# Designs tried in a protein design chat: VH-VL binders against Large ribosomal subunit protein uL3c (RPL3). Part 26

Target 1, 266 residues: Large ribosomal subunit protein uL3c (RPL3), of Bigelowiella natans (Pedinomonas minutissima) (Chlorarachnion sp. (q7xyp4)
Amino acid sequence: AAAARASSSALVALPGGRMIEVPHMTKDYRDVKVCSRQRKWEIREHMRDPIKMGLMGTKAGMTTYYDDEGIAHPVTVIALEAGNVVTQVKTKETDGYDAVQLAYKETRDRTIPWPERQHLRKHGNVKAMKHLKEFKIADVSEFTPGQQLKAEELFEVGDLVDVSGTSSGKGFQGSIRRWGMKRGPMSHGSKSHRQHGSIGCSATPSRVYKGLKMAGRMGNERKTVKKLPVMMVNDEEKYIVVRGSVPGKKGTIVELRPTKIVGKHC
Key: E = the ipSAE of ESMFold2; O = the ipSAE of OpenDDE; V2 = 0.75 times the mean of E and O plus 0.25 times the DockQ between their complexes.

## First folded at step 15 (VH-VL; framework fv_sibeprenlimab)

Design q3 (from p2 with light chain N34D G54D T57N; at its last look DockQ between E and O 0.01; V2 from the best seeds 0.00; counts 0 for: pae E 16.9 > 2, placed apart)
Fold by OpenDDE, look of step 15:
Structure q3 (fold): chain C 266 residues (1-266), chain A 119 residues (1-119), chain B 111 residues (1-111)
Amino acid sequence: as target 1 above (266 residues)
Amino acid sequence: QVQLVQSGAEVKKPGASVKVSCKASGYTFTDYYIHWVRQATGQGLEWMGYINPSGGYTKYAQKFQGRVTMTADKSISTVYMELSSLRSEDTAVYFCARGDLYEGYFDYWGQGTLVTVSS
Amino acid sequence: EIVMTQSPATLSVSPGERATLSCRASQSVDSYGDSYLHWYQQKPGQAPRLLIYDASNRATGIPARFSGSGSRTEFTLTISSLQSEDFAVYYCQQYDESPYTFGGGTKVEIK
């Protein structure tokens, strides 16, 4: 058991410049033994329910969260800016699939094209939002256009979520960094320390196969980090805290979806 | 005829909360936003925020963020504005006003509600 | 936020004379060819009344003597011939960006 460290409040800046304090344990950490073993999160029974609705958020930053056992967790604070309003409900009958479209991050009222404004007006009388995203769910009957979604109603502490976003762009990168390839020998007369090496055979197939991993642009791609536990949900302060890192830089938009639990976790 | 009727004048002590109501009539309640604008005595107009009665979506001015709560009751076509942690500076006439989603003008106004914050 | 500046703060005009009120925005309030600037009239003890919307359109029931002009950051409300009932405070308001700010107002009073 490691000695507990003193707890400090974590301040994170939300979009718009508002600072929030992510509360840590109020208990004196001096008396808490930190277990070296990672806490096993119990999947709540409600996870067995049909796929629940997701939310959009803005990555506010990362900090450390201390749980009730005094264990430090790296966490990402996701700001919930103005939005997460239902704009359209799609059904199998009307659109061929069930989904709920959300609008997120209010923007200037007249900065979006007229057709989009009309769409938002028609479906829930929703203000101009910068982002529209559909969430596929099993049961759309509980959602109506114009409905403001709340994080506390959709997520609970301990829930597992998949967080999707656009990863940070890293420019053109070599094969080692991009794909985790090993470098060549540094000695023994080697002059190919970080070179890719062979990319194929001469006679057969006499070509480079499509999809061969090589140097190229890295990042700026849609990525999903799966099964992140929700550590905190606060609708009053408009943020959600998840354990681990999420795709993108501070200020990027992310999508939170309930993790699909299968197998023994169901 | 479109009408917005507000609740009566309120006198509150510093630190208290006030809840003002605005009852709408004469139009489809869910088709328009309700904005709240206050005016201190002898001062200009200050926009506080709006609510979409259809879904309850709200937007508040940053100045009032954390202190103001707007709610709507569709069953009685009424919007509420609650302001907490009242200060002397909050003494003002509070107006509700109807606003179109995108046109952005306030075409109909309530009669105003005087809220006085005094020790 | 967009700061709206009205000038003058007080305008003294005689009945029958022309009144010109100015409203300046700290940034352009034009989008898609429209100016999202509105004018209101407020009389003592009353709620504001919409006069002009989208810079130049008269609201329903507003007399023809009221006209609005301007674009981008500069806007003008003109009362061609002041009537006794026109002595009031006039406010401009932008609806381009939240918060939807008002000008400080221009008081039109009898000279």
Scores: ipSAE 0.439, ipTM 0.781, lowest interface PAE 1.9, mean pLDDT 86
Fold by ESMFold2, look of step 15:
Structure q3 (fold): chain C 266 residues (1-266), chain A 119 residues (1-119), chain B 111 residues (1-111)
Amino acid sequence: as target 1 above (266 residues)
Amino acid sequence: QVQLVQSGAEVKKPGASVKVSCKASGYTFTDYYIHWVRQATGQGLEWMGYINPSGGYTKYAQKFQGRVTMTADKSISTVYMELSSLRSEDTAVYFCARGDLYEGYFDYWGQGTLVTVSS
Amino acid sequence: EIVMTQSPATLSVSPGERATLSCRASQSVDSYGDSYLHWYQQKPGQAPRLLIYDASNRATGIPARFSGSGSRTEFTLTISSLQSEDFAVYYCQQYDESPYTFGGGTKVEIK
């Protein structure tokens, strides 16, 4: 019974059927608490004002860690599939706002629309990716098109993150993608940052205006769990472990962002 | 039950300083930030900065950097805002408001303190 | 600095009618799928009162006739079936980027 429990809690299946054994968490895990007075203070001060870069991942599953005192610690394993490559870097001078666009989950060229493939080629010659998402951050100067992001460079054990579930699977310029709208080549003056599509040909002006507002709120389709401590980061085996539950079922694409809002209870 | 009570109106000359107090009650003083917002007569609201009473950390709007100082006295649950080198355009009602940096709204406000800068 | 622009500056509305107030930000105030935009009501001689937080959530004790909507740069406060106590000045505020700026206000008055 105890032996069976220990063996079952050690294995997690990643997307594509690959199995990993999540190691028994070390003494460093025991020092990582859900909340401390000093850590709570540091998070409030440093993560609120300078918005830092995040990553995308895939929910692989949950497991349980039993510490030396027998206390169960539920954790979620988030796989880092091929991707997290910087594509377009937007600046206030170029696009009116600062953002970094990430591409996630490599796919075949023919599975994505031609305009999107040309966009990826123009911005860093990035391989075909299934998901594109923008991350609005304070400082985009450190990022260049084609750059591979590493989780160990962005997150440390003990950091708090917000994890959002991305159920649409269409992250390239939400308004364009969400409504099935198709755009031409991006090389002739990219319109992705300013385009709301041509919805007006299907409804009354007031209905079209409402539709544009709904497209601008594409994030309302996401569910976010806030303030999850990072328990492990492993770029070699391509996973991140967070404490607690993450939105969605196994296989859900998630966005990991540094916590912007830290509540009274950490 | 949560209350923020501010000190009374002040009249100051240009170049002087003013120190406005904000006494908090009805909650754990160190769990929330105190923001300061001012409003000139007949005008809109202007955010000045905040203080975290727990560690004394402050953040000021750039416009006030160098002449505003916010402090907290945890023993009496009171925040102070001091504005130096007063000018005529600093004539306003000064409000303290409770909020936390991450929740993003000001749910309780003080009654306001009128500061008049006139020679 | 994010500039918040409210329109109209003054809105004349009959009691029982709908009031629609607009707030526009010079850049998006969305982060992590949430809009960091709040609405406050202020009556003469009083401190502001929180109405709506995060664009669409009513604060505790706020009547259902108040509703907020919008995202990114365009936001709307709607007061359905305007009541006598609703004649006041309304401010929007962004809390996405310091300094946490307010709009210029919209005065709602009896038509």
Scores: ipSAE 0.000, ipTM 0.403, lowest interface PAE 16.9, mean pLDDT 75
ESMFold2 (binder alone), look of step 15: mean pLDDT 92; pTM 0.946

Design q4 (from p2 with light chain Q27E G54D T57N; at its last look DockQ between E and O 0.01; V2 from the best seeds 0.00; counts 0 for: pae E 18.2 > 2, placed apart)
Fold by OpenDDE, look of step 15:
Structure q4 (fold): chain C 266 residues (1-266), chain A 119 residues (1-119), chain B 111 residues (1-111)
Amino acid sequence: as target 1 above (266 residues)
Amino acid sequence: QVQLVQSGAEVKKPGASVKVSCKASGYTFTDYYIHWVRQATGQGLEWMGYINPSGGYTKYAQKFQGRVTMTADKSISTVYMELSSLRSEDTAVYFCARGDLYEGYFDYWGQGTLVTVSS
Amino acid sequence: EIVMTQSPATLSVSPGERATLSCRASESVDSYGNSYLHWYQQKPGQAPRLLIYDASNRATGIPARFSGSGSRTEFTLTISSLQSEDFAVYYCQQYDESPYTFGGGTKVEIK
């Protein structure tokens, strides 16, 4: 076991410039069991329940969090800005599938098209929000238009979440960086150190297959990081902390969904 | 007749919390937002935030973020504003006001609640 | 935030005279052809009262002597003929962006 470190805190700037202090360890965090294999959180019993509702958030930044053993964990603070209001509840009967639409990040009325504003007004008398996303859930009966969702009600410390967002754009990148391809020899007369190499055969098929991994634009794509443990949830200060990195730069919008757990985790 | 009736004056010590109530009547409680605006003695009006009583959605001014909590009880058509970690600078008259979703004017106001923060 | 600046801070006017109050926004508060600018009157010891909404519309029960004009960043409240009951503090307020800021107020007092 690693030696326990002294309690520490980290400061992170939320959107709008407000600084928050992320405490070293919460009581709830201390109570979370970690399995021996890969130091993953033990799945809580409530995670076996039907798929719960997710949230939208804003990536505020990364910091370090220490566990009860004094081990440092990289964590991402996700700000919960004004929003996460239910706008529409879709059901199998009405729409062919069950989902809850959330509105996130209040914005100026003028920045939202009139039809969209009318939609928000009609469904829950909701303010103009910049982002609308649907969350597919098993049971939509608990949600009503206009309902403000709270992170503490949806997530607990130790829960696993899938975090989705748009990854950072990196421009046009070579095959090595983009796809993790190996470079060629640096010596022995080689002149193709970072070149892609062969992209196919001549006679058959006499073409390059679609989807062949080559140089190209990297990033700015929807990505999901799965099974991130929730380290802290604070509705008062309007943030959630997850272990690991999430897609995007500071200020980008992310979606948090409960991880779909199949089988035994630990 | 639309009315907003607020709770009585409060005297608090620094570091304490105050909770002011605003009871609405004369209209459909869930159709309008309730805003909170404070006014220090001899000073102007300062918007604190609003709550949608229908779903509990709130928006706070950044200045009060982390210290203010607005809640609504539909059963009694009452909105609450709680301000914590009170300072002398928080001494003011606190008003609740009714506002529409997009029109953005406050057409009806409470009578105000004086909150005095003194050692 | 949008900063609302009212001028003058104090306006001394005689009864029966015209009063003109100015409100300037740090940025445009117009959206979809409407100005999200409102005017309030506040008398001592009372809550503010809505006078003008959307820059130029009189609220219910407001006398015709009160009028509002302006667009974008410049707005004006005009009292055509001041009555004794009109001596008060007047505030402009924008609702274009949160926080919904108020001007510093103009005190209309008896000359």
Scores: ipSAE 0.696, ipTM 0.848, lowest interface PAE 0.9, mean pLDDT 87
Fold by ESMFold2, look of step 15:
Structure q4 (fold): chain C 266 residues (1-266), chain A 119 residues (1-119), chain B 111 residues (1-111)
Amino acid sequence: as target 1 above (266 residues)
Amino acid sequence: QVQLVQSGAEVKKPGASVKVSCKASGYTFTDYYIHWVRQATGQGLEWMGYINPSGGYTKYAQKFQGRVTMTADKSISTVYMELSSLRSEDTAVYFCARGDLYEGYFDYWGQGTLVTVSS
Amino acid sequence: EIVMTQSPATLSVSPGERATLSCRASESVDSYGNSYLHWYQQKPGQAPRLLIYDASNRATGIPARFSGSGSRTEFTLTISSLQSEDFAVYYCQQYDESPYTFGGGTKVEIK
């Protein structure tokens, strides 16, 4: 038993050097069930249900958990930096599909483009955020612009999540991305007034938004690791722990999404 | 016996829309997803999206978002796929296929519906 | 998006001989020890027919001469003794991540 407690006070560094102490993995970790008949039945029931909301986070680091038999279990700590605030809520009526746009990682106004800053002001008066990402879900009625999302309301220990991360553009894909991102001034910040908010839903024409591109749509170095069990969720200390490896290096922005109900899963 | 029967061939002009039906029989309609896959002449297979008939939930490939709409009518065990703003490159055979909820493979396919888009 | 690459594009084989078809994924299609890769056969003018699911399991009614193997990114379909009805186009498909992509196909034809 004493050997099993060797990692009970693991320290993990957040971006910016702040250290957090992750408590010993609770006995809930020992009770997390994978591929049981009951768990498979629960997942099968939800295949008739709508897609649930996800979150953004920052890979803070990896650590190990040694069980009572001394076997190492790798876990990844995902920090919840300031953000995960709902901005735009899209519906089939307004935008042709249902989605919730989420803003993540607070930053200074100077670090984001003027059209994006105006977008944030119009949709929930959200502070300047480094990242915007859409989450397509079935039921958007529970979400309101300006709403702060909490991880404990969205995920439980034992849930399976898909974690996506953005890798650097090194190699072939990076070269293509640099070339493709140089399409003309589609979001030009000229002196003339423009609508930067809802796409195609206003009585006024919007020359800036002829395309459907959003900031997060242009990445093509993204990788997804599927079916990672959630081991811990802590909104007060602002982290989520998942079992296994997560894409990217320490500091990578990641998206946590509920595991899709396809093929074999559990 | 499981069977998926699609509507007949269509000839359309560019800019029009087409609505293809897929009538399912021989199984519990709401227990399986229906996927749509198309194939241009002499070309490979291209996944378009799926619908869960039990609640009407849909997912579309990015390429078709904004142009495709899938619906289901549980009373007649029929799924519809509507593709709007047709272009000449949309000329293809369109298949519906039943998707297994667990393994995700397509075990039963419709006969295919040829949609020809010409000016 | 996971790109599926099949090789060869065309395979010329005599009846009774062994055919080996390859399928490579740009990313692993394995999750929790399962390979989400399926094989289909398509004859001219017909819809595809499921042959192999989860890399190695024969679908109901598929003859034992068809076998699948592989994991992660590299997969193989083997037809141990080609019959006259086996000359067709074969596709692999991944179902690990949307969009659910197909390979370009391998046409198996008479030498």
Scores: ipSAE 0.000, ipTM 0.369, lowest interface PAE 18.2, mean pLDDT 74
ESMFold2 (binder alone), look of step 15: mean pLDDT 93; pTM 0.946

Design q5 (from p2 with light chain Y32W G54D T57N; at its last look DockQ between E and O 0.17; V2 from the best seeds 0.00; counts 0 for: pae E 16.3 > 2, placed apart)
Fold by ESMFold2, look of step 15:
Structure q5 (fold): chain C 266 residues (1-266), chain A 119 residues (1-119), chain B 111 residues (1-111)
Amino acid sequence: as target 1 above (266 residues)
Amino acid sequence: QVQLVQSGAEVKKPGASVKVSCKASGYTFTDYYIHWVRQATGQGLEWMGYINPSGGYTKYAQKFQGRVTMTADKSISTVYMELSSLRSEDTAVYFCARGDLYEGYFDYWGQGTLVTVSS
Amino acid sequence: EIVMTQSPATLSVSPGERATLSCRASQSVDSWGNSYLHWYQQKPGQAPRLLIYDASNRATGIPARFSGSGSRTEFTLTISSLQSEDFAVYYCQQYDESPYTFGGGTKVEIK
């Protein structure tokens, strides 16, 4: 344990540039079995449970888990940036369905349109946030506008989660096809069109965010990777670690939800 | 014309509880949080926690966790702070203050309520 | 928790002169392009009064002689020409991370 603790961790950069040391998850961290008779039973019972609340996060990067055979298994670090604050709570009586709206990723007031700023102020007096997402859940009575959600209260190590995000696989190709189809001014500085994902610092402005939304409309699909085990939850250092890959590039906003359905084959 | 009016001074013995009220007026009660800040005689200010009157969500400083309870009555725009298991070091003036979770400056304060804990 | 340290503990100043108060945080209180640091004035027997929010913005009704500056861990409140009503205790407060701590205060008194 001493050698593993002293030499087995990896450094991951969170948004804002802070570095954290994430210990490698050893065999002792693997208490969830997939595709066993017990696991199939647990999945069936989970599907009978009411739909529970999720969270939003930002893909921070990947690191490795080394098992007893020395085989590297990827894990993804998902940062919990400022946010995950409840705004609007919808009920069947007021809106015809039960849902909780979350605000995620704090920004300055001036980057948010005035109507959206007023919405945030009216529903929990929440600071300006870049993303508002609605979670349809079974029981909204536990949630109050302005409430800060904590990952450690929603998820435990060993839980299975579904992680959703916009795939980056065809996004660059999609935007080029749409642009090229109209015969626009693609000839000026053409290399920059192929490098959008590699110029992250210049991609911070709101113009880049609108371009990302447009790529999602052109052929990028919202993808869900299901049944990812939660390996670590840390509200103090503001991250969650899941086993496996997560849709999108570093910086992609993702939604974490408790697993509802897994395929017949695990 | 925002105003926070607190209940009167209290004298308590060690081990008792005290409940201080804070009645808000001049604004939409559920749009803002009510924070509680105390000040021992001749000492500085100490943040105790807040309540969101809209749904009753509370957050307490760890020092007071388990001893403090905050509640709100929307019908009369009033917040209550109850501090149990009183000790002599809890002798202080207790203020309610209006603020929000994120910008967090306390722009309006109650007049303060002196709570004296003596045997 | 973030420890707020104010200096000096007591500042003796003549009326009409400039007062400069310091506030230091044990870690940065800047988040998302904003400094979450506020200044309050408290006179004996009264509740605190908000002077400056977000390090440099004057609250409603605060005279122009009050100004704030600083970022990250070091902050300053300046009173450019002290008036008789300005002799009070001044507190800084961080609102970046819970618990939302106050400094120990700086008493501004007559020299």
Scores: ipSAE 0.000, ipTM 0.415, lowest interface PAE 16.3, mean pLDDT 75
Fold by OpenDDE, look of step 15:
Structure q5 (fold): chain C 266 residues (1-266), chain A 119 residues (1-119), chain B 111 residues (1-111)
Amino acid sequence: as target 1 above (266 residues)
Amino acid sequence: QVQLVQSGAEVKKPGASVKVSCKASGYTFTDYYIHWVRQATGQGLEWMGYINPSGGYTKYAQKFQGRVTMTADKSISTVYMELSSLRSEDTAVYFCARGDLYEGYFDYWGQGTLVTVSS
Amino acid sequence: EIVMTQSPATLSVSPGERATLSCRASQSVDSWGNSYLHWYQQKPGQAPRLLIYDASNRATGIPARFSGSGSRTEFTLTISSLQSEDFAVYYCQQYDESPYTFGGGTKVEIK
């Protein structure tokens, strides 16, 4: 119902200061489906395949993406820095489970311990990388140590991905902000506007249960945002665009994994 | 004997692309990285990037990011460097060089390939 | 990036004399007890040739008259007795951090 907008582009800074132009309303974007309660969702055939390989990336920033209907979508640009190289392939026979270990974000040799360097050298003759992560996949046979993974080969526009990362630290926060608890009365003589309130009973159990939601540190924890649609994949410019926000601040490392689709896909 | 043999000189127009090849011999092709270094006439050496022929891993200098593509063909022990959107400033001799994973020196060099960008 | 500065740009030396070339890094290139610095020789129309690796080690086939020294940010290439074949351009290169960078070169010419 919204008026179509002219094609536009947005500039986003990648790590290292390189600016990229992210075009709006790309041809491929027209094929992107959004998993929502309001839309009928169709998953591409390849998404029904066993869990495919993921990638690591760096959150570059957010911008707006416009679709053919003129609807604005918040998107996150994920930079693909040097890396995403297979370092080790684990199998049920050797390690008890199937997984592919990726190395990401090349760094100076001196910044990683010698044993880790040796590990990288031994497995694929890989340069020093700052991050190592394992991706559990159904079939590891297609991967070999030293192999550079390409985003365009792993992801297509319209794919759903789970993006994992470390959320932004917010310090010590009250129960209202941290857990979304409601405040007390502001009037009627109340002096407990933002206090937690009762934390339990006296006689029974005569203790505070473990796990009771209270004030404490918020953020700086691993979070996963699930079922984000891929809006763009560009291996030439080394970035992926996903709809929505991903955990962390600009510059933080994120993991992209194909969404586990169960049931009707949404 | 370790040898790196590069393709011949190229003349290109601005905006065009050039692809230079580097054929390696005399050693295990996948054990070493191949670096590309260019040198403008009368100027110093400029590192462009490297490729690990074993898995195709590449790293490019930021200056060339988006314009340079390095590829490897293991079957013929050849590495390619493609530079697109050529400018007059890209006129230079382009060298391929062999480098170790962590030692970071270039012990063997190609003979160089002159790429001339002119209108 | 690490900027490598070589001095002098041109060095005029007579055959048989000692030549001393300097290379300065904008930041320390030392790690794990090693200096990540190499020296190359380039003659006109030829590719560079590795002379010294890791600041002080002579590459294979390099004459003993070539020596490297230095640490952190200051490095020196010394030719104890310059031979006719040594007149060339010399480059230092760091590999501590990407991008790998070269110095501007020192041209050793005959006095």
Scores: ipSAE 0.577, ipTM 0.817, lowest interface PAE 1.3, mean pLDDT 87
ESMFold2 (binder alone), look of step 15: mean pLDDT 93; pTM 0.947

